Miniprotein binders against b1l550. Designs and how they scored, part 113

Target 1, 279 residues: b1l550
Amino acid sequence: MRLPEELLERARDIHSEAPSHRIKLDRVGSFGLKVPVEFKGFLLLAEADVWVSLPEGRRGVDLSRQVEAIYELSNPPKDPFSLCREAAISLLEKLNYADSSGVSIRFDAPLQDGESLKYYGVEISSIASDEIINKIRVEILGMTACPCTAELIRAYKSSEIAATHTQRSLGILEVSTKAEHPDPDKLASIIERAMSSPLRTYTKRPDEGGLVIRSLSNARLAEDVVREMIHLFLEEFGHLPEDTHILAAVRSMESVHMHDIYAERSFSLDEIRKEISSH

## First folded at step 13 (miniprotein)

Design g31
Fold by ESMFold2-Fast, scan of step 13:
Structure g31 (fold): chain B 279 residues (1-279), chain A 88 residues (1-88)
Amino acid sequence: as target 1 above (279 residues)
Amino acid sequence: SEWVKIRIRFEGSPEEVRKAFEELKEFARELRKKYGLTVLFYLEEEDGVATIFVKGPREAVEEFLRRVLERLEELGIRYEVEVEVLRS
């Protein structure tokens, strides 16, 4: 049912009114929208947030224009990077009182894993004002093995076979840049290569044994993994603008503890190059 | 343009299926480059199934499909194929 048209003529335009308190809001928008996207040949269901800044003199945001901005650009489905950037720009065009806009899109990305698929987490955003800042966060599980326990057991007369505890570890790379979003598959690859071993969706016993031996032979502290991720990131993406900001982190779900171990480093490309060159 | 899903089931020995997978994958990569298409493979070796997702201009996708079907005949392995245009 639709309300009678004459009600619209009598109703106040609430959004355009002055608010009771003249306070600027940083982000006002539609959150948790379901949007189809195309990623690497897959049609995926993504979740999107869209927002704009709201000036101190305006009571509310026209939420229907926000939804129109992203849905017009998502039909037909397109790659999430272009959708993110184009929707952020469209929001500023449709909502002229805003001085900034943003779009965030998150989904689970498929990755070829032998003859099957595995999945990793991707969240991208574009924030538009006088320029566009693109951000991408990639999270993927891998395996780590403890070098400390390995060394202790080696000392306990197991020198030829280093036994130690292994656990799932979550690797995280987040990049914020004025350039295009980095390829998430490359970020996921960096994380996996920094780990003791990657995880698999499916293995047969000989392959599983090989994966375990690889992990045990490549035992790494969470701190080691973060440093290796940064090293590999610089090799692959050192060409990005110097003001690009990166977060590298690992959360190790320790199999011998009731708690997790966490290590991280945030930096700009300019900052990290100065740090490395001073050594 | 719309996404097209091509699902191919090969019937043969594991060795024959593996060879067919590799030949099909290599051939489709050549077509991807030639026609400027987006192409993705999902290979299920135990089931003998190869799924190809392709997107691009309609004419290029149609040519891709035609060439893939011709190549399947040349492989000399028994196969079944299903083609689906993906819609919202």
Scores: ipSAE 0.000, ipTM 0.099, lowest interface PAE 21.1, mean pLDDT 83

Design g32
Fold by ESMFold2-Fast, scan of step 13:
Structure g32 (fold): chain B 279 residues (1-279), chain A 88 residues (1-88)
Amino acid sequence: as target 1 above (279 residues)
Amino acid sequence: SEWVKIRIRFEGSPEEVRKAFEELKEFARELRKKYGLTVLFYLEEEDGVAYIFVKGPREAVEEFLRRVLERLEELGIRYEVEVEVLRS
């Protein structure tokens, strides 16, 4: 139902009033917005969060202007990286009381898998306060095989390929940089190459057997996977600014335990290169 | 106060553009610190376009703008500049 316009003209502008307590807020915004994006030839439904800082003297944020900023820039759909950066700037232009803004966009990215598609998780953000800081987080499942159990079985049975437990492992790469967002397909590729084997949407028996044999022949600890991810990241993205921050992590859903194994490392490019060069 | 937007298109190699932007940015950061301004920097490296947004007291913003434009002339790179006062 639509209320009379005369009633709206009599309403106070609540958001521009002084608050009950003069406390600044770091993030105030519209969260969980549905937005279409164009990603590598696909039209996808993404979720967006948009926010701005709120000064201590202002009661509220004009949330309708936040929605307008995203809506105007997402119609027609565009790539999520440009949308993220442009929306963060637009928020500051439209909401002049703010001194910082941010936009996060998350979606499931399609990845070609033979004649099928598989999907991995992507969350990108742009945060504007001094310089635009671009963040991207990629999560993709792969397979790991336990080298400890493999070694015990090899010692016991003298098999050419030792039996061991395998499990799904979630690989995570998160990058925060003043440069453009890294290509998420390349980040997903790094994660998969660090695993014992990738996972597939569809396999026929011979291909499935091959993946299992590959995994068993390439047994890796969670710690091994994280180190390999870092190594491969440096080969592909070592050109990024030296203050670029990376999180590399893996969560292994251990098939022989009721709990998961987790390994991670956070670092800047400058920090990790000095560490590697000292050895 | 209103944002003032400075848009700069540099003509040069990516390396020359990045160098010019970093030099201008460091200069503008010192002005931000000196005058207590809010300043935002953004470089679209592929297009050679840099943005500087500044907000604060009118006199401080005017001085900031004057000094940034003077510094831009000293960088030795070809450029085009546009200044816009943003109204919301």
Scores: ipSAE 0.124, ipTM 0.590, lowest interface PAE 5.4, mean pLDDT 84

Design g33
Fold by ESMFold2-Fast, scan of step 13:
Structure g33 (fold): chain B 279 residues (1-279), chain A 88 residues (1-88)
Amino acid sequence: as target 1 above (279 residues)
Amino acid sequence: SEWVKIRIRFEGSPEEVRKAFEELKEFARELRKKYGLTVLFYLEEEDGVAWIFVKGPREAVEEFLRRVLERLEELGIRYEVEVEVLRS
């Protein structure tokens, strides 16, 4: 059933009214929208959140104009970076009472792995106020092998190849910058290179044995992985603006414990350069 | 109030383009503060394109645009500019 259009002229404009309490809201929006994106030759169905700030004197946000902002820009599907930035700007154009806007787009990115595919998680954001701040978060699973247990077993059995426990570890890199978004494939590569070994979707027994031996020969603490991720990030992306902020983290799903191990470091490029130079 | 969209494409070496972007951004930031304008600045460095979105009182926005165009002439780098007024 559809209501008569004539009712719109007689109804109060609830959203433009004064609220019950004069309180500014930081983020009001449409969350969990499904949006097609084009990513490196793949058409993917992404999940998007769009929001704006709401001033203390206005009761509500025009949610239909938020949906228009992103959907107008998503047909035909385009790359999620351009979509994110353009939609954030469009929100401010369409909703002139807002001081700021933001868009986040999430999807699983396919990554070629020999003859198979694997995936990593991507979240891209753009927040517009006085300037546009671009944020990207990449998460990918890899393998770590415990060096402490390896050393203990080596001492006990005098083995040439140290036996130790291995586990899946989630590597995380998050970058917030006023420059363009970093390439997520490069961020995923940094995370995988910092691990004891990458994970694969498909292996045959000889290849699987090689992967295990690689992990055992490259045993790393979660703390080691975080430091290596930071080192590799600076080699690849040290050219970004000095006020670029980075989070590097690892969550290790310890195979010998009922709990996880977590290590992280957040920093700005300015901060980390000063720290490294002051050895 | 209306958003005004300014698209600037610079032609030059990567170093010249980067320097022009930073000078233009700092200048626009000064004008934003002076005139109480809302200004968004975004760079597409690979294509040499800078975007400036400005919103505020008509007279202040017009003065902002005039000052930005004058500054572009002073940068000594080849450029193309396109201005669009958006209704909202």
Scores: ipSAE 0.006, ipTM 0.449, lowest interface PAE 9.4, mean pLDDT 83

Design g34
Fold by ESMFold2-Fast, scan of step 13:
Structure g34 (fold): chain B 279 residues (1-279), chain A 88 residues (1-88)
Amino acid sequence: as target 1 above (279 residues)
Amino acid sequence: SEWVKIRIRFEGSPEEVRKAFEELKEFARELRKKYGLTVLFYLEEEDGVARIFVKGPREAVEEFLRRVLERLEELGIRYEVEVEVERS
């Protein structure tokens, strides 16, 4: 059923009214929108959140204009980085009352894995206010092996490669920068290289044995993995602006415990360089 | 009241544009505090091109524009201005 448009002439413009309390809101918008994106030759279904700031003197946001902005820019599908940036700018331009806007896009990114594909998590954001701040979060599973148990078994059996428990560990890199979004494949590579070994979608027995042996000979604490991720990040992305902010984290799903182990470090490039130079 | 949107595009050597971009951002921050304008600075994908987007009440936007253009002219930077007037 479509109501007569003449009713708009009699209805109050609720969104433009003064609110009950003069309080600014930081993010108001449409969350969980389904949008198609093209990522490195793949057509993927992504989820998008779009928002703007709402001033203390205005009751509500024009939600339909937010949805129109991202859908106009997503048809035909385009790369999620351009979509994210262009939609954030468009929202700030189209909604007069907003002093900031933002867009986040989440999807599972395909990564070539032998003759198959594996997937890792990507969330990108662009936030427009004084400048454009680009954020990216990459999550990928890898394998870790416990060095403590390995050492005990090595001592017991005098073996060069000791048995130990292995588990899936989730590696996380978040980057916030005024530069362009870092390539998520490179962030995923950093995480995998910091782990005891990468995970595969499928393996045949000889290749599986090789990954297990690699993991066992490269046993690492969650703390070791985070430090290695930071080291590798600085080698690859140390050229980013000094105010770039990074979060590096690992969540290890311990096979011998009912709980997980978690390690993290957040830092700016300026902060970490000063810390390293003090040693 | 009448709201105005202004888009300023400026280009030059990457060094000149970067210098202007950083100096004008600091200048814009002070004017934002005084006038309550929304001002967005961003670099285009092609090197040596930058944009300023500003919106707000006509009088405030015009004062901001005058000050920005004075600075760009002092630096000898080439610029283009697009004005969009929205009736309220």
Scores: ipSAE 0.404, ipTM 0.776, lowest interface PAE 2.9, mean pLDDT 85

Design g35
Fold by ESMFold2-Fast, scan of step 13:
Structure g35 (fold): chain B 279 residues (1-279), chain A 86 residues (1-86)
Amino acid sequence: as target 1 above (279 residues)
Amino acid sequence: SEWVKIRIRFEGSPEEVRKAFEELKEFARELRKKYGLTVLFYLEEEDGVARIFVKGPREAVEEFLRRVLERLEELGIRYEVEVEVL
């Protein structure tokens, strides 16, 4: 139902009023927006959050202007990195009371897998304040095989390839930088190469056997996978600014336990180089 | 009071622009504290292009613009400016 325009003349401007408590809010915005994006030749449905800072003296933000900003920039669909960056800048420009803005975009990214596709999780953000800070988080499943049980069974059976339990493990790389977003396909590749083996969308019987043998021959602890991910990250992305911050983590869904094993390390490029060079 | 937005675009060789960008960021941190303006620095994806966005009260924004343009002129960097009243 639509109300008469005459009411606008009598209605208070609630958002511009003083709040009940003079407290600054860091993020106020529209969360869970559906937006189309173009990613490496694919049109994908993504989910976006948009926000701005709210000063202590203002009761509310103009939510309609936030939605307008991202939708104007998403038609026609563009790559999610440009959309993220441009929308964050646009929000700061459109909302004069805001001293910072941000945009996050989440989607499942297709990755070529032989004759088919597999998918991995991507979340990117751009936060605009005095500079633009770009963040990216990549999550992809792989396989790990337990070296401890492998060694015990090898001792028992005297086999060249020891039997051991295998499980799905989730690898995570998160990067925060003043440079542009790293290529998520390269981050996904780093994670998969650090694992005992990657996972496949489908396999025929001989290929499945080969995948299992590869995993068993390359048994790794979650701790081993995290260290290898960091090593490979430094080889590929060591050129990023020294204040770039990285989180590397693995969550192993242990097939012999009712619980998961988790390993992680957070670091700046400056910090990790000093640590490695101390040896 | 009247609020304005100013967009400054400056362009040159990638190395020259990055040098100017770093020097101006340090300068801008001082001016942000003094004037209380919202100031954003960013590089375009295209190499050799940088932008400054600033918003706030007209008098403060225009003072900030003058100081930045003086610095860009000292560095010999080419620039263009767009002013929008809010």
Scores: ipSAE 0.256, ipTM 0.703, lowest interface PAE 4.0, mean pLDDT 84

Design g36
Fold by ESMFold2-Fast, scan of step 13:
Structure g36 (fold): chain B 279 residues (1-279), chain A 88 residues (1-88)
Amino acid sequence: as target 1 above (279 residues)
Amino acid sequence: SEWVKIRIRFEGSPEEVRKAFEELKEFARELRKKYGVTVLFYLEEEDGVARIFVKGPREAVEEFLRRVLERLEELGIRYEVEVEVLRS
C-alpha cells in the first residue's frame, strides 16, 4: 500500500533529529543486499553490505540513499571491484554528514580447473575516508598430509611412499591495500600451490589416485603451508605499497582429531621484508 | 557547495602516472591537515585517472581546490582535469 506523498510534508524528519545520546557510530547501513555482479565472464548473485559513519548530532542514516548508491551502479551488472569502489564514493556523495563509507561484496568465485569448475570464497571491500582502502579475502579448500605420521609409518614399514592421514585444510589470504584489489584468482592459486594438493569438484578414479599420491609425496604441516603462502605472495605481489597489510592463515580439519589446527601470520610488506632480510 | 569532486587523467607511462599521483596525494594530505577538510584520493591505475573528493566548509573546500589545481601545473606531466561541484 502506498500512502500519499503529501503526507511526508507533515511527518517529522526523524533521521535529521538530535539523538537520545550524543554518541558517534562507526558503521550504520544496509546489510545483506542481493546484487548481481559480472566476474570474469560469469553473472553471479552476490551479497553486499553498505555503511557510513554517523555523527554524534544526527539520529539516523537515510537508508534509501544507501540502497540507491549500490543499485544505480549495479545495473547493468559490473565487476565487483569497480562496484565496491564506486559505491563507497557514491555513499559519501549522497550522504553529506558521513565522514567515511564502506562497501563489502561477497560471493563464490568460479575457478577453471581443466574441463571442470570449482568454487572459492571471495569478500571484497572498499572503505572510503581520506583515502580508499581496498580489502580482499580469499578462502579456498585444499588437501594437507601429515609429515609426522608419514615418517613414523615409513620407519615402521620401510616404505618409499609412506601412508599418513590427509585432511581438508582451508587456506586464507586477506590483503588490505591503498592500491587496486589484487586478482582473487592469483590469491587462490597461491593458496592451492602452498597445499599438499588442490581439491577438485569432480575426479575420476585414476585422477583421484594421482591427487592422493601427490599429497603424500608433498606432506606439509599447517605451519609449512602458511610460510609457503607468504613466500609465494611476496613473489607475486611484492610490488604493492609497503604499508599493505596481509593475513595468511590455514585451518586444518585434522582427520585424526575432534578439533582443528590453526596457524596464521599478520604482517605489513615493510615488516616482513625487514624480518626476512635479517635472517 | 560543501564538496567538490575532481577527476584528473594523467598522460604518461604507468610509472610516471603513479609518481605524479603520489606527489599530488602527499601535497593534498598536507592541505587536508591545514584546512580541516575530509579528502578521498583514488587512482585507477590502468586508466591513469586520479579522483579527489573533498568535503568541508565551502571556504575551506574552495581554498583546497585552488591549491590542488596550482600544484597540478607543477607536476611536469600532461593532464586533463574535470571539476564537479556537488551541492547535495
Scores: ipSAE 0.051, ipTM 0.531, lowest interface PAE 6.8, mean pLDDT 83

Design g37
Fold by ESMFold2-Fast, scan of step 13:
Order: structure tokens, then C-alpha cells, then sequence
Structure g37 (fold): chain B 279 residues (1-279), chain A 88 residues (1-88)
């Protein structure tokens, strides 16, 4: 059942009215939209948030226009980077009252790992205001091994390969830039290379043994992993604009504790180069 | 008050467009702040295209446009302007 269009002529235009309180809102929009995207040959179901700024003198946002904008651009499915950027621009152009717009798209990215597949988390954003800022966050699990316990066991047992506790650690790289989004596979690779060893979806016994031995022989603190991630990032992506902002972080799910260990560093490329070059 | 959208497009080699875009965006950011307009700058680097999108009240947008075009002429940049009137 559909109500007669004549009722729209008589009904108040609520969204265009003045609000009860003259307060600007930074982000108003449609969150949790399901959209198809094409990523490296895969058709994936992604989740999208779309938003615009709302001025102090306007009561509400046209939500229907926001949903139309992203769905029109997602048919046929396209790569999530182009979709993100194009939808942010479209929102700012279509919603006259907005002075900024943004789009975020989240999905699990497949990664070939031998004969199997594993997955890592990707969230990308494009924010349009005075310039377009592109943001990407990559999260992938790896393994870390405690060097402190390893050293104690080595001293106690005089072993060549010291036993120590191992745990899953979540590595995080987040990049905000006025340049194009960095390749998420390269960011995932940086995180895995910084860890004691990568994780696998499936292992045979010899492969499992190899991962454990690699981890034990390459024990790293969460702080070590963050520093290594930053070092590797600068080698791969040091060409990005100087005002590019990066967050590198590790959350270690400590197997010997009831709590996690967390280490992070935020920086701009300009800041970190000056810090490194001064020493 | 009548609202207007304007798109200013610069075209050239990727290097020429990037240089012009960088010089112009600081100038336009200063004017944006002075006139209180919504202004978006974006670069399609591979295509050798840069754009300034501006929207707001007609008089303010027209004044912004005059000032930006004066600067574009000083820089010798080739440009196109597209105007859309909003009935709001």
C-alpha cells in the first residue's frame, strides 16, 4: 500500500524546518548499508556508511538521497576505492546544505596463502570537505613470541632454541592521505613481516612445526612489532605526501595473562623523518 | 536567497595540473575562509584534470569566482567553468 502523493503537498517538510536547538552536527547519515564490491577478482558483500554535515539551521538530512547515491554507483559492482571516492563527491554535490561528506566501506579481504585462503579486515574511507582525504585501515592476525621468557628458559636449560609462550596478535595499520588509498595487500604484508610469524587458515603438521619454530626463533615484543611495522611502511610508502598520517598498532592477546597488551604510534611522514634523521 | 554550484576544471599534463592545483588551492582556501563558502578541491592526476567545486549564495559564489578566475589568468592556466543554479 502507498499513500496518495497529494498528502505530500499538505504535510510539513520536517527536514527543511529549523531545529529546536541551533547546533551543527558533524556526521548525519545512513550506516550499515550492504553493498556489493569487486575486489581483486572477487565479488564481495561489503558494509557501507554514508554521511554529510548538517548546518545549525536545518532540522534533518535527506536520507533517501544518500542511499540512492551509493546504490546507483554500486550497480554494476565496482572496486571499493572508486566507489568510496565517487560516492563522497556525489553526496556533497547532491545535498546542497552539506559542507562535508564521507563514505566508509568495510569488508574481509581474501589473501592467497599457499593452497588455501586467509582473510584480513579492510576499512576504507573518503571524506570530502576542502580536499578529499582517503583513509585505509588494515587489520590482520599474526603470531608473537615472548623474548623475555625465551631468554629465561635459554639461561635455565642452555637450549639453542628457547621455549617461550606464543599468542595471536592483531596488527593494525591506518593511513590517512590526500593521495590514493595504499594497496591493502601491501599493508597486510608489512604487518605479517613485522610479526614473529604469520598465521594460516590451514596447516599440515610440517608447516605447523615450521611456524612454531619461526616464531620461537623470532621472538618480538608488541613494541618491537610496532617499530618494525613503521620501518617497513617507510620503505614501501615513504613516497606519500609529507602530511600523510599513519597509525601503527599491535594488540597482543597474551597467553599467560587474563588481559591484552597494546602498543601504538601515530605520526605524520614529516614528523617521523625528522625524528629518525636526528639520531 | 538563490544558491549556485560552480565547477572549475583545469586541464593539462599531470605535472602542469598538479603544480597549478597546489598553488591555487592555498589561494582559494584563503578566499573560502573570507567568503564562508563550501569549496572542494580535487585532483584526477592520471587524467591531467583538477577541479574546484563551490556552492553557496549566488552573490558570494560569483565574487569567489571572479577572484579565482583573476588568479587563474595570472598563472596562465587553461580552464573551464560550469554553472548550475539551485532553486532552493
Amino acid sequence: as target 1 above (279 residues)
Amino acid sequence: SEWVKIRITFKGSPEEVRKAFEELKEFARELRKKYGLTVLFYLEEEDGVARIFVKGPREAVEEFLRRVLERLEELGIRYEVEVEVLRS
Scores: ipSAE 0.241, ipTM 0.688, lowest interface PAE 4.0, mean pLDDT 84

Design g38
Fold by ESMFold2-Fast, scan of step 13:
Structure g38 (fold): chain B 279 residues (1-279), chain A 88 residues (1-88)
Amino acid sequence: as target 1 above (279 residues)
Amino acid sequence: SEWVKIRIRFEGSPEEVYEAFRELKEFARELRKKYGLTVLFYWEEEDGVARIFVKGPREAVEEFLRRVLERLEELGIRYEVEVEVLRS
């Protein structure tokens, strides 16, 4: 049953009223929307958040216009980068009172892994204010092996390949830039190459043995992995604008501890180049 | 007071777009601080199109537009302008 539209002429326009307190809000919107996206030949179900700024003199936002903005642009499904950018711009254009807008889209990205697929986490955002800022966050699991214990065992046994503890480690790369979003597959590749070895969706015993030997021969601390990720990032994406901001982090689920180890570094391209060139 | 939306579109080399945006972005930030207008600059690299979107009080929008058109004309850049008057 649809109520008569004539009732709208008699009802108060709550959203346009003065609020209880004259305070500006930074992000007001529709969060947790399910949207289809096309990503590298796959049709995926993604989750989207859509928001705008709300001025101090206005009580509420037009939620229906926010939902219309993203759904109009998501049918037919398109790539999440274009969807984020176009929806953020559309929101700023459609909602007259807003001085900024943003869209974030999250999904698990498939990555070819031999004859199967593995998945890594992706969050893509576009924020429109004075300029468009594009953000991307990639998270993927890999393996690390402890070099300290390896060296102790090697000394004890005089072996070239020493036993040590191994664990799953989560690698994280987050990029904020005025340029286009970096390719998430390349970010995932950087993380995996920085690790002692990548993880697989499935392995047979001989392949599993090979992965273990690879990780033992390439033992790395969380701190080593973060530094290597930064090095590899600069080789692949050093062409981005100097004010591009990066977070590189590793969370190592240490097999010999009840807790995780965490290492991170945040930097702009300008800052890191000056640091590296100073020594 | 009356509010206005303006969309400016132009094509140019990356160098021409960079030069046009440099001074205009600084001027836009001053007008935002003084009069509270919203200005968005963006480069649609895949389409080869530069865009400026502006909205706010008519007087502030007109002052910004005047400066934008002067700058684009100084650089010899051809442009398109769309104007929309707003009522809330």
Scores: ipSAE 0.382, ipTM 0.774, lowest interface PAE 3.1, mean pLDDT 85

Design g39
Fold by ESMFold2-Fast, scan of step 13:
Structure g39 (fold): chain B 279 residues (1-279), chain A 88 residues (1-88)
Amino acid sequence: as target 1 above (279 residues)
Amino acid sequence: SEWVKIRIRFEGSPEEVRKAFEELKEFARELRKEYGLTVLVYYEKEDGVARIFVKGPREAVEEFLRRVLERLEELGIRYEVEVEVLRS
């Protein structure tokens, strides 16, 4: 059934009405939108959230305007960094009542893995208020090997063989900056290099045994991985503005436990440099 | 009251634009707090020019524009201004 379009002229504009309670809302928008993006030569289906602030005196946001803004900018598909930035600016410009806007885009990023591909998680955001803040979160699985059990077995057997348990560990790097988004492939590389070894989609060479031996020779606690991620991040991205904020974290899915081990550190570049320079 | 949107684009050498950007960003924060204006200052992705977007009540936006243009002229940088009057 189609209603007469003329009814729009007679219907109340609910969104422009006063709310039941005069309370400002920080984020109101359309979440879980499907949007195509072009990422490093791949056309990917991404998921987008778009939002604006809502002032205390207005009952609702114009959700149609939000959807139009991002879809207008996503045809033809473009890189998710430009899409996030341009959509956040467009939302703030087009929705007169808003004093801030934001866009987040999530997708699984392909990464070349020998002759095959593997995937890691990416979430890219841009938030427009008095200036633009760019945020990126990268999550990738790797392998860790327990140094504690390795040392115990070495002592027991009087052997140099580092037999120990291994497990999948999820590495996380999140960066908030006034500069451009860091390259997610470089963030993924930092995480993998901090692990005992990367995971593979398919192993032709080296064989599976070689990968395991490499992991065992590089046994690391979750705490070790977080510290190494921070060290490698500073080497690659230490040139970012001093107020750049980073979260580095590891969630280790312990093969000998029913629970996970978690380690994290949040810091600004200014904060971490002062801490490191104290020695 | 009448609301307006103003877009300012300014360009120059990267050093001139960066200086103007940093100075105007701080100035924009003060005026946002004082007048409740929405003010966004940002760089264009590729050519190093900067933009200011402002919206709010006409009287407050006009005062903002006057002071911003005065400062841009002091810095000797090129600018373009677009004004859009909002009606409801």
Scores: ipSAE 0.303, ipTM 0.744, lowest interface PAE 3.9, mean pLDDT 84

Design g4
Fold by ESMFold2-Fast, scan of step 13:
Structure g4 (fold): chain B 279 residues (1-279), chain A 88 residues (1-88)
Amino acid sequence: as target 1 above (279 residues)
Amino acid sequence: SEWVKIRIRFEGSPEEVRKAFEELKEFARELRKKYGLTVLFYYEEEDGVARIFVKGPREAVEEFLRRVLERLEELGIRYEVEVEVLRS
């Protein structure tokens, strides 16, 4: 059943009314939308958030126009980078009262792992205001091995490869830039290369042994991993604009503790280059 | 007062567009101090196309547009302008 059109004509336009309090809101929109995206040959179900700024003199946002904008641009499915950027621009242009707009798209990205696939987390954003800022966050699990315990075991028994505890560690790289989004596969690769070893979806006993030996031979503190991630990032993406902002972090799920170890560094490219050159 | 939306399109190299945008962004910031003005600058590198979207009170938009067109003409750049008037 549909309501008569005349009834809708008689209804107040609530969104255009003055609010009870003249307070600007930074982000108002539709969150948790399911959107299909095409990523490197895969059709994936992603989750999207869309928002705009709301001025102090307006009660509400036209949410239906936000949903229409992203769904119109997502059929047929397209790559999440183009979708994110185009939707943010479209929202700012279509919603007259907004002085900024944004779109975030989240999904688990497949990564080839021998004959199988493994997955890592990706969140892509585009924010439109006086210019477009593109943001990408990549999270992937790897393995770390404790060098402190390795040294204690080596002191106790002479061995070429010292025994130590290993654990899953979550590596995080987040980049905010005026340039195009960095390739998430390259960010995931940087994180994995900084770890003691990558994790695998499937291993047989000989391969598992090799992975463990690799990890033990390359023991790293969370602090070591963050520094290595930054070093590798600068080698791959040092060409980005100097005002590009990066967050590099590791959360180590310590196998010998009830708690995690966390290390991070946030910086701009200009800032980190000056720091490195001053040493 | 009357509100307008304006879309400006022109072609240029990345370096030329970057230089023009840096100058115009500063001018847009000055106008924001006096008026409610929204200006979005973006460059489609694949197509070599620069776009400027501006919306706000007619007087502010016209002042900004004048500066944009003056600069593009100084640089000998061919541009296209689309104007949409918002009655409210």
Scores: ipSAE 0.340, ipTM 0.752, lowest interface PAE 3.4, mean pLDDT 85

